# VHH binders against Fructose-bisphosphate aldolase 1 (cfxA): the designs that were tried, part 28

Target 1, 359 residues: Fructose-bisphosphate aldolase 1 (cfxA), of Cereibacter sphaeroides (Rhodobacter sphaeroides) (p27995)
Amino acid sequence: MALITLRQLLDHAAERLQGYGVPAFNINNMEQGLAILAAARACDAPVIASRGARSYAGDIMLRHIVEALAEMYPQIPICLHQDHGNNEATCLSAIRHGFTSVMMDGSLQADMKTVASYDYNVDITRRVTDAAHWVGASVEGELGVLGSLEKGEAEAEDGSGAEGKLDHSQMLTDPDQAVEFVQATRVDALAIAMGTSHGAYKFSRKPDGEILAMRVIEEIHARLPATHLVMHGSSSVAARLQDLINAHGADMPQTYGVPVEEIERGIRHGVRKVNIDTDCRMALTGQFRKVAMESPKEFDARKFMIPAMKEMEALVRDRFERFGTAGNASKITVIPMDDMAKRYASGALDPAVATAKAA
Key: E = the ipSAE of ESMFold2; O = the ipSAE of OpenDDE; V2 = 0.75 times the mean of E and O plus 0.25 times the DockQ between their complexes.

## First folded at step 13 (VHH; framework vhh_rezetamig_d1)

Design i1 (at its last look DockQ between E and O 0.01; V2 from the best seeds 0.00; counts 0 for: pae E 20.3 > 2, placed apart)
Fold by ESMFold2, look of step 13:
Structure i1 (fold): chain B 359 residues (1-359), chain A 124 residues (1-124)
Amino acid sequence: as target 1 above (359 residues)
Amino acid sequence: QLQLQESGPGLVKPSETLSLTCTVSGGSISSRSYYWGWIRQPPGKGLEWIGHIYRSGSTYYNPSLENRVTISVDTSKNQFSLKLSSVTAADTAVYYCARSPDWGEYFEDYFDYRGQGTLVTVSS
């Protein structure tokens, strides 16, 4: 059972007459994996299974969880992706453990808090890309620092992200730099800074195109039509999920995430990977809290997790359908990583740019 | 700037409890982004992870030591501590307190800051 690389999957997403997006979901345990793959089977959707910035399950456990899922769901292509790598060692360790895709986040220093220079980002990302492509693995890079345009600041909620006040130029990706960066590093996918942040505390009002800086997506895609864009911090923070959690013992202030219609707009303009974690965590926690409150003597973890898995499955199915991912798993024939490596070596996967200017 | 400082007795008798405190300055032990841990280096060996603690008091221990280890946190003093019970000569090592970001691969081998270390010798 061969796992699909991110590059092949996102190329497939872009090559359809109507391009689609692929949600990337964190898997921290068996239950999340089962919920995601049950949804994928129901929707005929390929899957990006992500290891988040934290090493909760670890590479070995996650690889075996994903191998088991691939055995249970042999018709579903699965991309095993390591998110927000802080240095070369993190990325290469993931590849050694069987990940088919890694992210090198050179927008920050290795501490994942200090904003890095552009030259640092290019250098470390190029080194990871060179090594990964030798073995056919895909690389996602990041240009720009995630942070809320509404607040003018970044916050690291899960161990990734700059802290403190940032100016506007640090929070938005410069399209001219994006062209230069992609040419210099040869990343397969580019995460862009557009005013989103990680976590549940994204916005104090419903965002629109000006707050999200959706123009950044459109400008970069016009310049890099063959480069796959990635949205981070893209959970909708649905009001239903906030209500579920707050009805069962939490006190989350009203907040807004990225409206799904804006994600769909991004997909029409070249976004191919959409990272979703916050909504999944809220769905699981909300159902867990509901059982805890309604059944205060319950101690069997399965009684908490079964409803949580069902809530997560429903969320995942909705995203497969809305992003256009549904119906595509059966259309994909996985290319082995050795063959992907030959394609990289030939230059066939080199960046294509509409125009290029020195930064 | 962040500083981690180990303190405690440098000499412990066999069968007694080794006790060390780490004082954190230039940073907050209450940070949501970090775990606080202990590592040691026995003579002639590499670094060995002992365990770590989150600001909530949740602990994670090396399975080889978990029956003898207690790590605790005192957020009001910006300190965390190590107790290792029933020590033997094999527990002689340089002990370091350390910080780990909560996004590293395999918590036990990923620390981004550590103290200067303190030698603890187990002998009569």
Scores: ipSAE 0.000, ipTM 0.119, lowest interface PAE 20.3, mean pLDDT 81
Fold by OpenDDE, look of step 13:
Structure i1 (fold): chain B 359 residues (1-359), chain A 124 residues (1-124)
Amino acid sequence: as target 1 above (359 residues)
Amino acid sequence: QLQLQESGPGLVKPSETLSLTCTVSGGSISSRSYYWGWIRQPPGKGLEWIGHIYRSGSTYYNPSLENRVTISVDTSKNQFSLKLSSVTAADTAVYYCARSPDWGEYFEDYFDYRGQGTLVTVSS
């Protein structure tokens, strides 16, 4: 079965009577993949399988994992997505290895640490978009820098994160600039900076509008109603998972993530992709720890991973349900990338002309 | 105000099926994306999550009970139900129906609404 592109999937999500969001779950190994697809089958949900760290499994291994999953679950559309690409080579390498979607994170320079200029971002993102579209692959861009509004800093994940102190202006996507960016680059989706950060320690308290600027999403959506928006760093970091982990040998400080209701709010305002990784990590490792602690004589990795996978599956199912993803897999007929390429070439998928709504 | 009320027999014989119904009043079980679930507390033990049902009707059960548990919803009656088959003395507990806004938050303090509970004793 052909893998689905991000653009097709998110178009579908947007076109439904009630638009829905699609969680993008990080996949690094077989077990994560199996958990995700088991959930997807159970919920009839399309899947975005997102790779963050390239160094863990590599392009070849991940491709084959996803191919295997696609074969095992032929009825589930799977979008294989490269998260936070740092340059053209990375993005194109992903495409060469079967990725149907790539993120060019031009908010940072190629070192994945230095905040990039707007012009840099536009230029590199546009180049990647052009190349990707030639072969029918989708492109996600990022405008603004992911980081904590409380700390004025970014947190690195998988080697990507701004270093140093950041201004709020850098950590919040400018809605007007977003319009220009989308027009200039023609990205298929736009990652928004609104106070989220990678990792478990997103917020020091239950977030409110001061530290989680959902208004930015709303404002951008008002200006770009046809543009698919993406929320990064959007694990919720449930107390239950914290307790699970800490009850079984860990010592993670109390923390807060993005409330699911806020994500749902985002989805009502044009968010169609939601990146979730920390929650999955916590689910897996929490149950893993539980087995380790409660079964000190166990040494078969399968006995650890089976419960871990089940926990992750449960989480994934929840997100499919909450985001409206559930029930949509069967409604999608995957368009091959070659045909997507033709659509791009025709201009049919070009961004709509932004109508300046007078604030 | 939202209220949840458990109903069903307080006594079940071993090997039979425990059946409980939760009646929801003051709100609709289909109005929002809440988790409607069942928890229980055996005597002298902590709370145990049994399972929950989503707005869509999809269910997820505690793996330890998965083979014996069925949760269903009747939107027309604004009710959801629990069936636990092949009960033993170990299934004696106070059973609660509950609502949670957050996934996996099946600890007592994570429910925004919960019934008063009903004692179900498994005895011959």
Scores: ipSAE 0.019, ipTM 0.450, lowest interface PAE 6.1, mean pLDDT 90
ESMFold2 (binder alone), look of step 13: mean pLDDT 84; pTM 0.855

Design i2 (at its last look DockQ between E and O 0.01; V2 from the best seeds 0.00; counts 0 for: pae E 19.6 > 2, placed apart)
Fold by ESMFold2, look of step 13:
Structure i2 (fold): chain B 359 residues (1-359), chain A 123 residues (1-123)
Amino acid sequence: as target 1 above (359 residues)
Amino acid sequence: QLQLQESGPGLVKPSETLSLTCTVSGGSISSRSYYWGWIRQPPGKGLEWIGHIYRSGSTYYNPSLENRVTISVDTSKNQFSLKLSSVTAADTAVYYCARSPWSEYFEDYFDYRGQGTLVTVSS
């Protein structure tokens, strides 16, 4: 069964009355893939399967894992996405291996640590979109650097991301730049910096950072209604998952992620793709640790992984339901890459900018 | 203000079906953000999750009860229901309807519940 492109999937997500969001899940092994697709079948939900910035399985293995999943679940559209590409070679290699979507992260230089200039970002991202669109693949770009507004520091995602001190202008996407960036690069989706911070949902702290970040999302969406917004660094880090892990031998410091209600708010305002990795890894690890502590004589890895996969499946089902993704797989007819390429060549998928004045 | 109200017979004969309805007022059962479900408390014991349902009709049941339980939703009446078949004296409990934002954690986390209704199973 043909893999769906990110552009087609997110266009479908935007066509609903309120629109829906699609969680993008990292797949590092067979067990994660099986749990995600079991949830997708149960919920009738399309899937974004992601290769993280630091690949555990590598492009070839992941492609074959997803190919097997597509055979097992032929009614579920699967988008195979490479996240946080550091240069053209990484992105084009992924497409050559069968990825239908890539992210060129030009907000950082190729070391994935040094903040890049706006001009660098435009130039490298445009080169990737030109090549990808010729063969029908989708491209996600990034404008702004993810980080905590409260700490003024960047956070790494799966081993990729800026480290160290940032100022506020680096942590929030400029809407004027976003319009210019999309027009110059023709990205299908745009990851934006919205300045998430721990405890930002609590009223005991000044809420300006969180409120301002939502205004940025709203302004960008109003001006770029056809460009799909992406939330990175958006794990909720539910207290129950932290408690599960820590009750069973871990010593994770308490942290507060993005409340799911804030993710749902982002979806209402134009977010269509939401990256989920930490929550899934915590769900797996928590159940793994629980078996290890409760059954100290157990040596069969499957006895650890089966409960871990069940916990991950439950988490994934919740996200499909909460984001409005559930029920949509059966409503999608996958458009092959060759036909997507024709759509790009015709100009039908060109950026749309809302340019109305004084209205 | 959100209110949940249980209704149904307080006495059920063994081997018959327990049937309850929860009427939601001050809120909408069609909300994307919430799950709606049933919990019970047998005399002198803790709360036990029975199951819950999402606005789409997707159901989630306690595995120990799943062969006997049916939960349904009627969005036009802003109601959801519980049917528990083949009841015995062990099913005597106070039954509550409840709301939670969390599907996986419904058994541990609900932010609203009804006042509860005692259902007694006896011949």
Scores: ipSAE 0.000, ipTM 0.177, lowest interface PAE 19.6, mean pLDDT 81
Fold by OpenDDE, look of step 13:
Structure i2 (fold): chain B 359 residues (1-359), chain A 123 residues (1-123)
Amino acid sequence: as target 1 above (359 residues)
Amino acid sequence: QLQLQESGPGLVKPSETLSLTCTVSGGSISSRSYYWGWIRQPPGKGLEWIGHIYRSGSTYYNPSLENRVTISVDTSKNQFSLKLSSVTAADTAVYYCARSPWSEYFEDYFDYRGQGTLVTVSS
């Protein structure tokens, strides 16, 4: 089966009687990939395999991992997605290497640290979108800066994150501006800033509307009902996983992530992609630590990784079920990128054609 | 090709209710991509947004008209309707049904619009 584009997958998610969300999981190694696809097969779920800004295994290895997974699980649509691209060259390079979807993060400048102007964001995102659509690849844009509303700062992931103090106006996507942004860039999906951040330490307490602004999602959806919205930094950092880790040799401070019920709320309001990385990290390493502590004589890496993979698989399955992803893989016939390119060229996938009001 | 067509009486007496229907062809009003609504243009004035409806049944009205306006949808007939109660001479206008991908910008942007129908409020 060919790899699926983000646009096709999210269109499918949106068109169901009950729209569903698709988790985007980071893949850094073989074991993560196997755990994700095992869960996908078990739940009949499509997959977004996401690569961060920096690659642990390298581009060649990651490509071949995903190719192997596609061969092993031919019934599962897989979207290979480049997360947080910083410029045109990065995004196009990803497409050249087989990525079917890219994120141009124009909320930051190319250094991945400096907050960019709106005009900068629109210009670079539009250029990437035009180029990607010529070859049928999908593009995710980002408006607003990911960061903690409590701290007034961002946390970097794989080298990407704003430095310095941030104003709340920078960390919350303006709904009115979102309308203009989507129209100008024609992105296939829009990442929203609403108080989430990367990493495990997102919130100091169970989040409420003051520090997790789900209202922003709802307001944007009301304005852009056809636009696929994306939630970043949306691991839940469950207490169970914290306990698993801390019971087996770690000293992780108590923290809070995005409640699953809030993610579900987002899905009811146009969210179709949900980025999850920290939860998977915690599942793998938590179970790994358990084996290490409980089996001090064990030295075969497989004996550590097999349980670790199972823990991650269980997490992934839970997300597939709760987000409504489960049961949908078999319903999708993958459209090749060349055909997607034709659809873009015809205008069939344009966000909208608007006629200005007569003065 | 998508087409919108207004229908209803062209003359309404003061204090009565203006009723119009928009018939949509070449597309479905149940699409999640669009809002369906009404705008009007009084003589010598610019376009005024009246209100619109989403597939979910959610309605959005101009605050200046909210107490007099009702918009409804009939998915079985692929139609949506406008009722404006207690009309006065000020409600005389060309009325248009329209489609827009934007909620907040419905009054500014639409991708399809009917030909319009003149409704005159007179005794």
Scores: ipSAE 0.000, ipTM 0.235, lowest interface PAE 14.6, mean pLDDT 92
ESMFold2 (binder alone), look of step 13: mean pLDDT 85; pTM 0.867

Design i3 (from f2 with S58Y; at its last look DockQ between E and O 0.73; V2 from the best seeds 0.00; counts 0 for: pae E 8.7 > 2)
Fold by ESMFold2, look of step 13:
Structure i3 (fold): chain B 359 residues (1-359), chain A 121 residues (1-121)
Amino acid sequence: as target 1 above (359 residues)
Amino acid sequence: QLQLQESGPGLVKPSETLSLTCTVSGGSISSRSYYWGWIRQPPGKGLEWIGHIYRSGYTYYNPSLENRVTISVDTSKNQFSLKLSSVTAADTAVYYCARSPEYFEDYFDYRGQGTLVTVSS
């Protein structure tokens, strides 16, 4: 039942000729966990199970949910990841509770609202990576602040993220800084700001390369080909999910998420982890609403949740297939955390950058 | 230019298996961007989604047909196929193969010209 670290999983994803991406799904309850792992078993796909910035279940419950899932599905590697940590205490506490991966989000100050300086981000993230790597845990960092280029503003998600108006320079990751950041902090994965936003209401029109600034991904990858990139705020918000919800009692305005084809483009250029939460919540809520409307006398929560879980399972399978994750669980042998710690200590996992300095 | 061509017997006896093949040209069935599927139109009725298959072999089926339908791929021939077992007169329809950029959608951006399959003793 050993959990896989994020670093091992994303290294596996990158070492294929084409590379693949791994969707990271928030798990807030048993039903989400069961739907995700049923899909993973059916697709032979490894799983990233995420705790959001604000925990619904809490670290202890989530650890035990994931342990139960690992026991039920022993052939599926599961990475337990804490997302958007606000300081080193939060990240190290998660590791103490058995998380194999943490994110230190130093792009914001500890309030998770105020944009932080580059120097603050480097310093706090390096402290987390130093400590995490001693015990073999992986660290994701973030450079740049998530925000919609279309709106020029950000919205918080799960209690994390800047709110209000941002300027262009705050919403895009600087590729030169990305190289310096990775070298200084030794993060295992880097979340980049590329014009995506937190929240359910992402875009007023279908985004394209200009809105998402996909060039940022390509330029960073060219300079840091061995660094695993992470897309946040990247749910697709499929039209069918919006239709399902609105046909059954919601009144959500038409909006667009990140098109799956743009996510696939990111994966071809070094994106290895893709955070998916909004689509899953809409799938669950949509089917729940459908049962409530079609069976107004129903009182048994299971009658609502079973169809909801099936809709989520179908969505999760699609993401495993389209991101190339499917078929890889059986090809992975989990490396224990103490062996990962030895690999970090040896320098084998140090950042790789271009060395051309003679001219 | 992408083209989809249906082929297979136009007449099937009741209780037997309807079998069709779709040959893809001008595109690749191994694309990560697309699903490959079947729809049908019974006489005088609207279109009915049968199912999709992804390049990996994974399928999504219409729940009303899932116990009788099998869709498969043959990447070496750039083809995918439909088998519908235990047919009755209700399965008489024009059958189309199609491509979709979306999962779980009754939405196709390309389809073949269709082939009539009649279920008759």
Scores: ipSAE 0.013, ipTM 0.496, lowest interface PAE 8.7, mean pLDDT 84
Fold by OpenDDE, look of step 13:
Structure i3 (fold): chain B 359 residues (1-359), chain A 121 residues (1-121)
Amino acid sequence: as target 1 above (359 residues)
Amino acid sequence: QLQLQESGPGLVKPSETLSLTCTVSGGSISSRSYYWGWIRQPPGKGLEWIGHIYRSGYTYYNPSLENRVTISVDTSKNQFSLKLSSVTAADTAVYYCARSPEYFEDYFDYRGQGTLVTVSS
């Protein structure tokens, strides 16, 4: 079965009577893939399998992992997504290797460290979008820089993250500019900067509107009601997972992530893709540590990974259910990329932009 | 205001099945945001998580009780129930129904007043 594009999947999510969000989970190994698809099958959920800019397993291995998963779970639509592409070559290489969706992160220059100008972002994102759409692949753009409003800094994920001090104006997507950006680039989804960052240490306290600017999502949605919005760095970093890890040999400082209820709020306001990685890491490693401490004589890796996978599966299922993803896999008939290309060529998928309303 | 209320017999004979119902008011069990579960506190002991259920009917159980526990949900009545089979004196406890915003047993934001269930011949 053909892999599904991001655009088709998010269109489906938006068109349902009750719109839903789709979590994008990072996949680096077999165990993560199996946990995700087990959860997906259990609750009939479509899947976004996301790869960061740098791959742990490599492109060939990851491709074959996802192909194997698709073969094992033919009833589950899987979107293979390249996260935080840094230039045209990276994005096109991903498409060449079977990715049905790519993110061109033009918020940063190609070095993945330097904040880029608006013009730079528009130009490179537009070029990637044009090329991808020619072959039916979907494109996610990013406007604004991911970073902590508290610290005025970004955290790097898989080598991608702004270095140095950032101004708040850089870390919050301008709603009016978002309208222009979508029109100019014709991206299929727009990643929004609103105070989230990569990693576990997103916030020093339970976030409020001052440090997690959900209002930005709402304002952009009001202006772009038909544009799929994406929340990055949106692990919740639950206290129970922190406790699990720290009770079993770790010493991570207390931290806070994006509350699930805020993600749900986002979904009610046009968010259709939610990036989650840290939560999955914590679930896996937490249970791994538990086995290590409670079973000091155990040396079979499977005995560590089985509980780890089960914990991750439970997390993934929770997100599928809470985001409304569950129950939708069976409702989707995957459109091949060649047919998606025809739809792009016809203009049927061009962005519909509403007149900006004063917030 | 959300309220949870336990109901059921306070006395159960050994080897029989303990059965309790939780009635929820001031909120809907059909919410996507919460799990609904049971915890207990034996005399002189700490709280023990039994299990919980999601709106979809998916259940999570304490591994130590998994073979004896059944939790079900009736969304039409805004209720969920606990069945614990093959009870012994060790199952004597105050039983609480509770709500959790997490899919994990250790976190509850609301719970009932509790009901004492005694296992005795």
Scores: ipSAE 0.554, ipTM 0.803, lowest interface PAE 1.2, mean pLDDT 93
ESMFold2 (binder alone), look of step 13: mean pLDDT 86; pTM 0.883

Design i4 (from f2 with N62D; at its last look DockQ between E and O 0.71; V2 from the best seeds 0.00; counts 0 for: pae E 7.5 > 2)
Fold by OpenDDE, look of step 13:
Structure i4 (fold): chain B 359 residues (1-359), chain A 121 residues (1-121)
Amino acid sequence: as target 1 above (359 residues)
Amino acid sequence: QLQLQESGPGLVKPSETLSLTCTVSGGSISSRSYYWGWIRQPPGKGLEWIGHIYRSGSTYYDPSLENRVTISVDTSKNQFSLKLSSVTAADTAVYYCARSPEYFEDYFDYRGQGTLVTVSS
């Protein structure tokens, strides 16, 4: 069964009368995959299955998990996406292993720790984009560094994150540079830095425009209305999930994530992909802990995982509904990668740039 | 200010269908931010979640009630309804309509005053 490319999926999302966003969920194991696809089936939603920079299950296992899911749910378009690729070899390896989409994170050097120059980012992203498009795979680029505007630093996830102190100018995508970047690289999607970070501890308070710069998305969208924008680190870290976890043996400090309403705002302004991982982790582990605490005699792992999966499924369904993803799976006919390659070669998918009227 | 109000018969015969309507004021059911659901409290028992519906018509029910429960939404009237078929004495309870900001069964931020429904011959 043919997996869908990111470009096709996000084009569909953008072309609907009411544009919608697609959550990209990390998949590390069978249970996460099953929970996501169960939700997808229930909501008739397409899926972006995302792998982080480092693999928990390994490339072979993850590939087979996603293949199994595709076989089990043939009606659901699945995009297998490599998140935060650090160089050409990583991205091409992913494509070789069946990934239909890759992210080249050129905001950092290959060590995934050092902030890269603009020129570095453009060059490496362009090379990856050229190679991927030859075979019909989609490419996501990143401009700006993910990090907390409050702390002036990034948080690492799966080995990827800038080290040291960051200037605000580094952590906010420049709208004018975004235009140049998209033109030079021809990426299919652009990850925006606007104050989000990986992990659960994104904000110390309910975020406002000072620490979550949604205006950056709006400004970029005005300049690049046809470019699919991506929000990273966009778990909401709901109080309910914090309470669930802390009521059952954990001691996580109070924290705040990206409000769902702000994500919805982003979607109205060109955001088509929303990365969510922490919320899923919290849902799974919260219910797992609950079972462990309330059923001290239980030793069957299935009895822990079934409730955990159900909690994650509920979260995923919520995101499908609120982002407008629900109801769209059945409307999509997957285009094979070979045909996507032909479309790239013809220039049909080249970026369109609008001249920003200075608001 | 958001207000939810339950309406319907307070007495239902065994094997019949319980039918309730919730009228929402001070807010729109068409909002993307909320789910609209039903909960109940049997005499001497705790609060039980029945199910909820989203603006799209997507529903989620308690597994134990799934075969008997139907929740519907009328956006034009800013109302949503509950039907519970094949009722027994065990279905006697105070029924509440409620709003939830997330897809979680036991989490709601607003609810109605409740209406007692008694199942009796």
Scores: ipSAE 0.237, ipTM 0.667, lowest interface PAE 2.6, mean pLDDT 92
Fold by ESMFold2, look of step 13:
Structure i4 (fold): chain B 359 residues (1-359), chain A 121 residues (1-121)
Amino acid sequence: as target 1 above (359 residues)
Amino acid sequence: QLQLQESGPGLVKPSETLSLTCTVSGGSISSRSYYWGWIRQPPGKGLEWIGHIYRSGSTYYDPSLENRVTISVDTSKNQFSLKLSSVTAADTAVYYCARSPEYFEDYFDYRGQGTLVTVSS
């Protein structure tokens, strides 16, 4: 079995000489899976394959797609991850279907739209981690909500996101609260909210917000070195991909994502998992539209999908290279979930809280 | 102070291999942030992307040239190179080495001054 747990993979990422990040790619169909694994083989990179927040292919189909990919690429460790689980049933069902990692997103209520309280988040996340760790599965939690600090407004990720206006405390993870959350829930990975700054009403948002956000990442990592940080909503939304789509029959408004340089900076300071979905979908859609526009008599779906998959493969290779993921698949020996369960039971994987760091 | 300097023969016989080296100064070819590439401009035509390479040795090539092109990196000398085999008169061009912050084939933020390579009997 080539399926690796998220905990083992991110521990490996943290233990390499300079540390690396692992991009997590949503898979909605066979073609995305093929593009991702072709890139992984080309780069010798381990893979996090995610079921997105919305139900598209479903757990059964995705499990079998990933099993086929593992057979085709036996040298590549694959972590099968359920993203943005809305309740215990969703997370436990995914584990039953063979997922080695789940995310319990307790920052939102089960509707995946209503912001939840901190106590709700702790309670439901702890219940998921207790169950998952019994069988060796990894759990990612989330503290904070995706949103723009400048707009004070929620942002969705694959159908998961709060509705309406948010205040700044909901959009920037507090380091003290992060330590408390991890101790209470025992999550293996923690998704942190992205923003310019928490409480920066008196400062210029751009410079102070970016500096303070990175210092928060550093502080959390220093205090919780065994709990891996996750960036959500972190596609770069490259202008070239937007232009490709719009040049070929779309009307996509210009937007800005997270610069890849900021993601690389986060990885240097303890980010280990980076969710990438929008960029991949834009690469696929852009090339599909290009074929449709340039070859209006073409009707064979493969003629559309082959160039689309090639563009996605190129993007995925870039992320494996820039995040330092490349070259690591061959250095990993997958630990079976039964053995991971024993490691959780022994306490070896319990949260480690470092003593205060001299700054 | 980033500088890219092309070097290599300015005249190549048909069917032989064109070989160029780019020496990078004021920056590091081992940077995780950049791709290192080659572009060319044939007489009277626009710029054409040839390919690029990342510090790991990972390459991207123009599909029409990929069976004739090899790009290599030598991190110890802070250099990267181009070899284009089986050249014809159509390969006569000004060749530039270039840096890109992205893997996209049509995007560069720095390039060298260029070197003319003529393919002639």
Scores: ipSAE 0.046, ipTM 0.592, lowest interface PAE 7.5, mean pLDDT 83
ESMFold2 (binder alone), look of step 13: mean pLDDT 85; pTM 0.870

